# VHH binders against Putative methanesulfonate monooxygenase ferredoxin reductase subunit (msmD), part 13

Target 1, 366 residues: Putative methanesulfonate monooxygenase ferredoxin reductase subunit (msmD), of Methylosulfonomonas methylovora (q9x406)
Amino acid sequence: MTSLARADDLAAAPLARENCAVSVETKSGVFGFDCAPGETLLYAGLRHGLTLPHECATGTCGTCRARVMTGEVDVAWEEAPGAARFKRDKGDVLLCQTRAVGDCVLRVPAEVAAKPARHQIPAYRTGLMENIRRLTGDVISFEVALSAPMDFDAGQFVVVEAPGLEGARAYSMVNFTRSADRIELVVKRKPSGGFGDWLFGATAEGAKVKVFGPLGRATFHADEHKNLLMIAGGSGIAGMMSILASAAEADHFRTRKGYLFFGVRTLADGFYLQEFAQRVVEAQGNLEVTLALSHEDPAGADHPDHPGVKLASGMVHEVAGRAMAGRYDDLIAYVAGPPPMVDGALRTLITQGGLSPSAIRYDKFG
Short names: E, the ipSAE of ESMFold2; O, the ipSAE of OpenDDE; V2, 0.75 times the mean of E and O plus 0.25 times the DockQ between their complexes.

## First folded at step 4 (VHH)

Design p28 (from g11y with S55W S58T Y101V G108T; framework vhh_8ghr_2)
Fold by ESMFold2-Fast, scan of step 4:
Structure p28 (fold): chain B 366 residues (1-366), chain A 122 residues (1-122)
Amino acid sequence: as target 1 above (366 residues)
Amino acid sequence: EVQLVESGGGLVQPGGSLRLSCAASGFTFSSYEYIGWVRRAPGKGEELVARISGWGGTTSYADSVKGRFTISADISKNTAYLQMNSLRVEDTAVYYCARYVWDYSGETLDYWGQGTLVTVSS
């Protein structure tokens, strides 16, 4: 089923052609929804307005853990890192990696709401790949022109499914626009990554993709009137760009402080530097941006071509910890990047910063 | 200059054992850098079979080799090892030692050895 669902295989099995009825038992009661052929149980529940627990929505975090009580399911990625300690013999699954084979009953031991007020309900949209451009030797930016407008909050992401490639890939929106007809996404090429290879190829421009979203709860709201700490590694910077755009639109840094730490290996791996420099100027002293170099010592404290961008040596969470000492007052922290960086940042923020977990919003991408 | 040099490959019968070695130079094993073993059989894609970090020796394995292969590192010798037990015909591949970096940009393999051939045949 996984190959038929993901590869758009024309040899459709009978099981892959029918919707499945799903019942989910939660602390808030029992809810029902339909799961389409090839659709994961997480996406099916979310598009029906259920606030099912999730973080990465792509198999790495484990937050969408559920138990299959009855029925047959297909687990698309059994080796998913988020499922490493699950009791699979008792029916534990990641909803973002699980597809129904027939009708099934799930248990999610969490509070779940149905169609809550003022909540953006995730939906499928068709997209056209446009404006694919290289930002560095291995970082590529692209836009997706959506079949229907999408409202989203700054910091949210979508999952993208490309034709002929297995699985969904999560990308945070770089832009911030209400009723967006287009979204801007960024990806770093992985050595064995099919999606990155496809993007660097000749056939990606103008290609039709499936987009599901908006997703994620690590969202920025200017009306909370908090100082902002942003710690990002690699492509995790995408959501921070969206947060900066939203903050600028709300004139947030007129009265609040912002601190952005962007971790890269070397100076040459830095991108969005002109946009950072411009944001620093616009914030008139209330926004600090630091590029943290893990594998290079900077020649000076400021970027040679972008004076508003500071340079520091070290791992981004360690650089942030040193720079933020004594500056955690009235703060919400946003953290985005690969799991070990996020875990390091969370440890620093909780133990050294004394931040409550409720003041920390994060996304783990692999 | 970063160099990774593999040794220990060869011909072995099914059910046999081999120990691969990877001598690294030009960098030291650290909490933020891993050594990985990646294999490639003719006509197949690359598979990361095992990795180990300098951070307390944390290890991980592909399900295809879990329980049969063991990765280890001697930090003082800057050398990683892959102990391969209960070898199967499908383990036949070129085995590469690679620097597996778990950094701000996610997972990357940025330096590779030349590869060592492991043939499991009766």
Scores: ipSAE 0.000, ipTM 0.134, lowest interface PAE 20.8, mean pLDDT 80

Design p29 (from g11y with S31K S55T S58Y Y101T; framework vhh_8ghr_2)
Fold by ESMFold2-Fast, scan of step 4:
Structure p29 (fold): chain B 366 residues (1-366), chain A 122 residues (1-122)
Amino acid sequence: as target 1 above (366 residues)
Amino acid sequence: EVQLVESGGGLVQPGGSLRLSCAASGFTFSKYEYIGWVRRAPGKGEELVARISGTGGYTSYADSVKGRFTISADISKNTAYLQMNSLRVEDTAVYYCARYTWDYSGEGLDYWGQGTLVTVSS
């Protein structure tokens, strides 16, 4: 009907109608796996156990870069930010955005293992949307009841595909449970392919979704016996809630310190405050939680309804930097949020905190 | 009452130009607020195409429109503009103006206009 529809019809290569055989050359040897119709090469490799490099798994970071050596592929999002510096003329692709049209050979110039040493093998599950709740004017929480239990590590995420929407979106788990029959996710409204708009509408409750995971390597393990610094902005708080739940289960704050800084614009934008207050009480002085207000000056040092939650004025990375001066010993830092917040926090941790990159674990989204 | 009102959409031939306007009311452009232009084509998800700071000092663009689209703001009129040049068939979409919060504590859209249709067709 339109010039756009005509262009899509003329440009689109047909996807494979049956499984494609994929071979991947790595520093650790050659591995094979099958890719299903419409499946991205990253998800196909990961569900076969291969530890293919990845961070965002949704097109923004560039870590899943590979080269197509032979065979035809379809790239779903050619302008993906993670691909900005790729040599496309030489076959460079993002595996999270690339689907096989037929059998193909890839090169990944990294060490790849046949199975994860620490993390669970990702798998597809179907889910039902449940308990959709608005937490603030632009933040919504929801649960997904899974078709099969998922084992995951605190700090991991899933990708969710909603009916009628293109592409998958990455969300960190808020909860932490062994063999989870449901996962809790949280989202801030943004232009991320319409999922936020769909979720903020009334039709999402009871809807079927596709879930792939668990994903991510920015994970908490109590057996590392480290103090924790957590810096989060917006929905980046999700993974931190999972870390706090895991730390509580392991009684980690009995002997270790925790510091959580949660950046929001105003006091009214704060959420999970009751849970923070409860965690602070349970940690008996070994956990500090600060809500950093970038656009409001707090009337006092403590939240009026949640005395265990401290208030501070400023950007979350600057608030954290001031509060953490002299406190970086024996510490792992976890950072999650939008790219500008994460970049600001990383600068503070490296320049002021003197932390090595191995002591910093982060997730960028959006 | 925060409102964003778009105007300037319409039909244009490939290679042509359009200028979209976004009039803001209920808030004043500031250093900490950004105005973004988001588009949605039939059968596609939302794409943030351009963003400008409330002071006009900082801009960013999606790679798909870089070099063709220019975002600007008139702080005295509390109005943002999207100048669209060298228009292509694939630029056909509903274009939304939105208040875009971008600071070190977070990022997102909190207020949207109703949208204006841009059709690029011969």
Scores: ipSAE 0.000, ipTM 0.104, lowest interface PAE 23.0, mean pLDDT 80

Design p30 (from g11y with S55R S58T Y101E S105Q; framework vhh_8ghr_2)
Fold by ESMFold2-Fast, scan of step 4:
Structure p30 (fold): chain B 366 residues (1-366), chain A 122 residues (1-122)
Amino acid sequence: as target 1 above (366 residues)
Amino acid sequence: EVQLVESGGGLVQPGGSLRLSCAASGFTFSSYEYIGWVRRAPGKGEELVARISGRGGTTSYADSVKGRFTISADISKNTAYLQMNSLRVEDTAVYYCARYEWDYQGEGLDYWGQGTLVTVSS
């Protein structure tokens, strides 16, 4: 059974519909899955419910490193930063950048599990770009209307592939809704090209995009009954908004404390401030939100237009470290932002806060 | 569990009308989900006769049924309909409701229903 469009695809490219059988050897045993010729091995494995190691899922972090034992593969981005020191002559690859050419056998030197919950297994969906709004001079919010509902955990992200652009890009969901027909994403524009330039251009509204997800392990679960520390830089705030929405739904701050530190350059670069002020009121003293300004000294301790949002001067991870001294009890920390900020926050949380790495959940974007 | 249940088929005379219904469960029929009607007559291949997509209820029809068939959806009831008017003997077929999916591998039909028989005969 096939549509007319799929029949046309087969006529134009005979290999477009041929699946490759993949076997992956892990510390937890051997697993098998099918991979489409144009699909990366990471996404193929993940949509079959395998918890393959990954962080960025887009070539920069190196966590999805694996070795090709037998078979032929194609590496989409040979110079990906995460693969800079791999033994490529011995078959080392990044699964998020590698496509199968035929049947192959991989080795992943990690524990891998099969996911029991079907509705949280990553899948491909088509999206329509909608409701594109500028939040600041270089930050834009948009919604993606999904071809099928997606069930996700607060703090998860998707990868988006836009027409005419090479590669997929990772964005955390801003909203939190079980069985979501629509996801909200936010992007900080990078100079001189790529997805940001396309999004800030005239042709993005109504465009069709390909979406894969949900992805990520930096997830919030109210039944862990932990205090929350959230440290976000720039567009890294996206996942924190989702966590706050989930926490509010669970009435989490009735009995637990929350601390959010949001780093921006100047007061004018702040966004979601009204939402933060509302969340602080609803939490009745159990949620503190601080906007950390790295390039501006605030005139007062509180945001002039949004009572309940505190202001501080400095790099967000340093502001958080100073404010959190003595307050790391019974806490899970969530960190999201560019690699230097995340690395700085991790150092502070481990050395000053004494947090176990298992109590720190993070997303690096870059 | 995703299910699509068709109803409304039957015997009708040429020139008559029938309305097919497709009740969906296990997923939400949102403005961006696609529901299609596919028919198959004995000895013939499958034909996508109508599809309703998201964003304002955008519809499309095969040339063989344009002007005679109308596809619609009731989002609140999670149900799609195919109103068939001016029926012809050549419309005799089993009609299937299917969710139309687009992904990294292309467009296609997912989660076919059980089918409902439409017979146009005197």
Scores: ipSAE 0.000, ipTM 0.101, lowest interface PAE 20.6, mean pLDDT 78

Design p31 (from g11y with S58Y Y101T G106N; framework vhh_8ghr_2)
Fold by ESMFold2-Fast, scan of step 4:
Structure p31 (fold): chain B 366 residues (1-366), chain A 122 residues (1-122)
Amino acid sequence: as target 1 above (366 residues)
Amino acid sequence: EVQLVESGGGLVQPGGSLRLSCAASGFTFSSYEYIGWVRRAPGKGEELVARISGSGGYTSYADSVKGRFTISADISKNTAYLQMNSLRVEDTAVYYCARYTWDYSNEGLDYWGQGTLVTVSS
């Protein structure tokens, strides 16, 4: 077994050149796994099939919180936002930011299973950066040609490590295909963001990257036979495109309804509009797509260049709430975007829509 | 208001058995809480002898009682049980039912019952 972490992380790691034995105490019992040099404890546990709690897997959400009971660890990003309320003096860490220095014992106060019931087991792959395209003023699409095919569920993401940049970054797959030889990802450029700046540089095309995945639990399964509500802000649309592709393959909208709400600031910030218009036509009345404009009033109810794409003014979760009134029957909601948008959508779906939390699947990207 | 009520204590001969019960009110068993059994004998500190998760999927025992005691829960009755077999004189103690919180913010016993006396003697 060849690991991408061994190829690049061994050279980066200070002195840990041997695998470390990790024991994790959970509400479901004690599990053991090995951690490779330079590998984070979250990725090590996940690739061994353990359903360790995680959401962003990149330091912002706090869901992969654990306590170090014994042993020495190295925390790569000590000021990570997800750790803001941790008891660090008692050994609290984010597993996605923590590497073992030697054998260690962790505590994760959650129910953990030895095998995921519905999701693929994550693994490392190398990738080559290809087809870097600007979609809007601040949105970039790119493809990664994988060293080995990846099976994934629609709505899942990967983490990508670029050469010369610290840390992993999470991106949802835009495409959906069986045994994917390449994945399509999309990113919104952040001011002074290292990865975004690298993508606009001369050396990104053809560069070798490390990929770990698939990750994420906000997945679509056509065999659930549910109506779909999709609420996305900015680059959060990526996972929704994957869900739409999977739904089309399964002919899901022949018998089920779909509602997609895509929030952007202005009409000029909209992308994938031609693809939405085509999907609406193919669904023959069973798919509705609305572009919600938070900072512009549309001149009409429909997109002038893309028939079938509706326009509405307002915050995407509020637009969705108004449009969906009385239409929450037999439905699963998928929400993806920056934390404030996701939190607003969750509030609307629970308080106005009466949806059970179990019927809502979400990803926060920030 | 959270309340835990123990029952089932009494006098038993060495090698005998007793079953303790703990009826919980004011909360439901969940994956974030455990029900634990803590004992205290004169001249000894408190010992957590067993705990069970609200899902029933996780149990743990002190080394002193492993193989002899079994903890279980009836979620529909919101009641936890401690089956004590092969009792020894050193098992003589007051047994308390307690909610054991084990999450990211809290670890420890936060609600206690009144206690039930178990005496193992000839």
Scores: ipSAE 0.000, ipTM 0.179, lowest interface PAE 16.1, mean pLDDT 81

Design p32 (from g11y with R51S S58Y Y101H S105E G108S; framework vhh_8ghr_2; at its last look DockQ between E and O 0.01; V2 from the best seeds 0.00; counts 0 for: pae E 18.7 > 2, grease 25 > 24.2, placed apart)
Fold by ESMFold2, look of step 5:
Structure p32 (fold): chain B 366 residues (1-366), chain A 122 residues (1-122)
Amino acid sequence: as target 1 above (366 residues)
Amino acid sequence: EVQLVESGGGLVQPGGSLRLSCAASGFTFSSYEYIGWVRRAPGKGEELVASISGSGGYTSYADSVKGRFTISADISKNTAYLQMNSLRVEDTAVYYCARYHWDYEGESLDYWGQGTLVTVSS
């Protein structure tokens, strides 16, 4: 459960004098920043330009692990899934779920840089909920009109906190543009998904939300000149849409190959298929898109309504592993989705594909 | 190798109760791996009826069983349980223990048990 500070109180850096000085000891140096009252250590460090480790930023994945070395902290969500394997008696915490009580020092077991070139520095913003529409029976897209423009790299996400709902939720941007005054997000309605239920309510259109971002390190940059492998489960497809838009803007597939695997349960659960088909046409044979059906055997190899979109049966990471055998030359992989899918994909890419871990970028959430 | 072994199925009258057990091996219950009960009635698809995190802190239930079924786990014994009360004829199915997780897509699974039959009839 992550609460966002009010964006107006924290935007453009007016920090109150009750702020706590935080120092993080990392594999690449020691860095300091101020943490405002009520602000998590992760968001405070990120908005100061530090590349702190994170994936979900909401308490579920564990990537923002740190250890408190001195000082007192407040852990907002003791039972957070990302902390299940932590050594709690040694001071292990999730940066995204932890606030400073006083000045403190933490150890972060990662390489961290301060304001590196091409780094998009996160900020607090507010936004207006707009253009809420249903893509399938349980998939909703919506836009947020931002209080200030946001620069983000393809593959990044934001956290959104809706009025009256506890906690912030992470959503990858579907769109890609520089200096964006609005972002497009997608959510799949869950049986216990309060945000999805809120989106169907009469009060969601026009509602003011809190936004923090851009977040995420699994980013696409066409000037790296790599073949692309994209593996997405669930709403992880949102970042792949952003990557495809960025790649199209750069004409990336004129000289490079792309492979996208999108996992859904059944054929009827597919969405964005017309957009994928258009991207396949634009790529002139250099982009392949496969819809992996975990709960249905397709009648044929091609989507009946969207030529250019291939069909396969199986879990998406297994479908990708089968299809990509022998095709890992000069390739970078982007994987986004639930932890088991991401873990399965990482195993396949490393053990069967021979990819270095440095050639795999991923967002693990759930 | 991950293995799941169910027990506790049988014949029961409507309004009765049963308790199913799932003994797991090859992995330890944790917050990253969840256990769930999936049922399949003849001629119907699969339904996730209940799930629980390995820590026992997070549970979920299908609307069809909410208030009647209770899932629990004993992580020290690597065992999950499904207490089924106020059983109805439509609860008749083979019940499978499954290892999976929930995500924004819903629940997904990667291992199945062999299943245990629950028959609710008079």
Scores: ipSAE 0.000, ipTM 0.120, lowest interface PAE 18.7, mean pLDDT 82
Fold by ESMFold2-Fast, scan of step 4:
Structure p32 (fold): chain B 366 residues (1-366), chain A 122 residues (1-122)
Amino acid sequence: as target 1 above (366 residues)
Amino acid sequence: EVQLVESGGGLVQPGGSLRLSCAASGFTFSSYEYIGWVRRAPGKGEELVASISGSGGYTSYADSVKGRFTISADISKNTAYLQMNSLRVEDTAVYYCARYHWDYEGESLDYWGQGTLVTVSS
């Protein structure tokens, strides 16, 4: 098993010392781009403005699947979860785990656009870790001061590579600003999780990191004038905070309704609660926020310290499905969390809610 | 104390059917504690074939078995079932029942059963 390319490896990766020419056959035609030493094929194509399919961009989903038609490539993480269903003997690869050894030709079974209007083109930036703070016993917030401003849409994420840690990790932006000089990210500590453990240690503050982004298609645009449904589990709440910030800036809830369901295990695991309560007040009845508790029964219908935040018992996607019955009109749904939660939400929204797939935007995080 | 006991494996011809059972004790089926069926064949990694929550509203299947396998649960018996239809030679594997547990940061499998062999003859 190998790691993804890190910032210190990119200039002189052992697998490619010079740029490789890549040709990609898509449903929309053939496109060409150059891949830099140590760079994955997905990031190379994205930074050239190609809308290559992706979701996690870190190997856990299968959306960036492609087939190598000609040429030699190296797959950094052959056992990646997203590749479990691939026909590897036919040349199937995950573009987010694949580096070029020389010039190659790929086939992507999707429609791809080159530099479409209003597209935020991903780019590499360096960043400095700042303002690292604990939100709960196992949730930590941090900011990255960027080497160059980043334009992004609310709901988008970046991948971060930390010095001394293997691989890149995907985090949705919590804030929303035009031409952002800094981004706010949040992470929940997992057992044996390297990045979370690093953040809880003494060496993360002031550290230099490599950032690639913005990434993701689950974006909010106030000019669509839709009601919003937001279903988030755990750290999936990050992108929803960005959407709420963008909606507030556009005064979106003056004329549109919003419904946010935030899943956590227990009342003590809830965070951003004061911000939710404040946004509910500012929306003057047009925003509802529910904290769904999967491992605790709430004592009442409202949070005891934040009365504008409702409480419900159950898994967040089930809570949302029951609460939203009959309330799916003129609505776009945003879903973020682990695959089982997202898949459950998608099933409910499509079969019980009658939502078109085009009205559902999601991010699956591992 | 968690215990999972599988049954129903055996030899079957291509196109045939088998029904696997998984009797669980030490936990109750719920939306956040699922039963998953995982298979392992020589030379291949683990594949999560199907999972079901106790709510009955949420099932998942690997693309390789969609339309052929059906997972179900009897909450009163605390038992999950995997109905396998239209079996193929490539379905030959040891099938494990596991507690499929997820939280909002990911999914995991713990407390595995002993496994049951399914052989689909050529």
Scores: ipSAE 0.006, ipTM 0.358, lowest interface PAE 10.4, mean pLDDT 81
Fold by OpenDDE, look of step 5:
Structure p32 (fold): chain B 366 residues (1-366), chain A 122 residues (1-122)
Amino acid sequence: as target 1 above (366 residues)
Amino acid sequence: EVQLVESGGGLVQPGGSLRLSCAASGFTFSSYEYIGWVRRAPGKGEELVASISGSGGYTSYADSVKGRFTISADISKNTAYLQMNSLRVEDTAVYYCARYHWDYEGESLDYWGQGTLVTVSS
């Protein structure tokens, strides 16, 4: 009767009972902020106005890497993909996955400012989920009525926490308005995704959620006076919708051109098609929208039901590359979607299009 | 030009104390730098005995000197110190002040002082 020694449940380090003082050593100097119990170091720093490096803010990208110099911390997600190459024995952590257990000193080898130059300081809000709509078989849109108005730049995202679900999820705003009381978000359902399943359930409507944002740097600014190239796959279209809305508000397409490529598997997987058609009309010929079908050949060059939307066969980055040949002048490119798509698009834009990396703004969605 | 200048070395009896100083010029202490003391004993390799972060917020010690040596920095003077107590004969070495650049990949030594001799003898 060999007593299987119960693997001692590595008791999760007790969370701090009080706010912890955090000191961050950066290339620009030393900054301090308080971290609340259970709060991640990244979010704590960001809400205090520090421009800590980050992209996804959800454990995937690795951009918020730091080293704990002194103090006790708790890592919420030890197997986070963004931390796969970290030297844990040296104190390397993801700020977005690390909570302070006591006062601590961090090192972040990056330029950091005490206040964002252009972007809004992110904050916590509560929200109510409303108007949950199925857009396709696996794509859902929903609105969040926010407890306080949020200013954001088109192309930014928020992190949402739902009750009873572990982890935070990042979603790009679909809409654009100043001092927004409501934001629209899009979620693609994944077979193993708890949040997606929850959204498809009857209990999501009216649910209270926690929202943190705005976040993200892939933002549109009309005052840059550039042509717009947008390449999106799946739920990556969300941020592009916001950009289009902002551009329309600014009457951007009166003097500038826009090119949108939206990658989907089949014609039936397309969504926001009516919105695209409307935006094309509003742009008076200066916006082109192409739906790229990766798993279906279109019967014609135009969408049968939505005038102004073009159809093409192939991967979206390839379609964009072909269509944009010789048309890369004076533009900013926005890329959003699955990591392989983004990587493909970046390669195409840089190698074939000759775009500078500084002219490309992108988000990778896991 | 970056310069590190050590001082404070000398002859001391076992159990005695010395305080070494490292005056830095050509740069200011920052979070991207460590100041360390490296010693070289006759017939032995180099040993990092102590280091301090550019901000002064983090210190580390070799096991051989832990509890006996204390590294500190005065940022206003751009000077680092090594207080050496309970000195032993085996602590006899040339002590160098060194600057380390720190990043995500680790530490890189880029500048050394001329060194100061510490002799512990009865």
Scores: ipSAE 0.220, ipTM 0.655, lowest interface PAE 2.3, mean pLDDT 89
ESMFold2 (binder alone), look of step 5: mean pLDDT 78; pTM 0.782

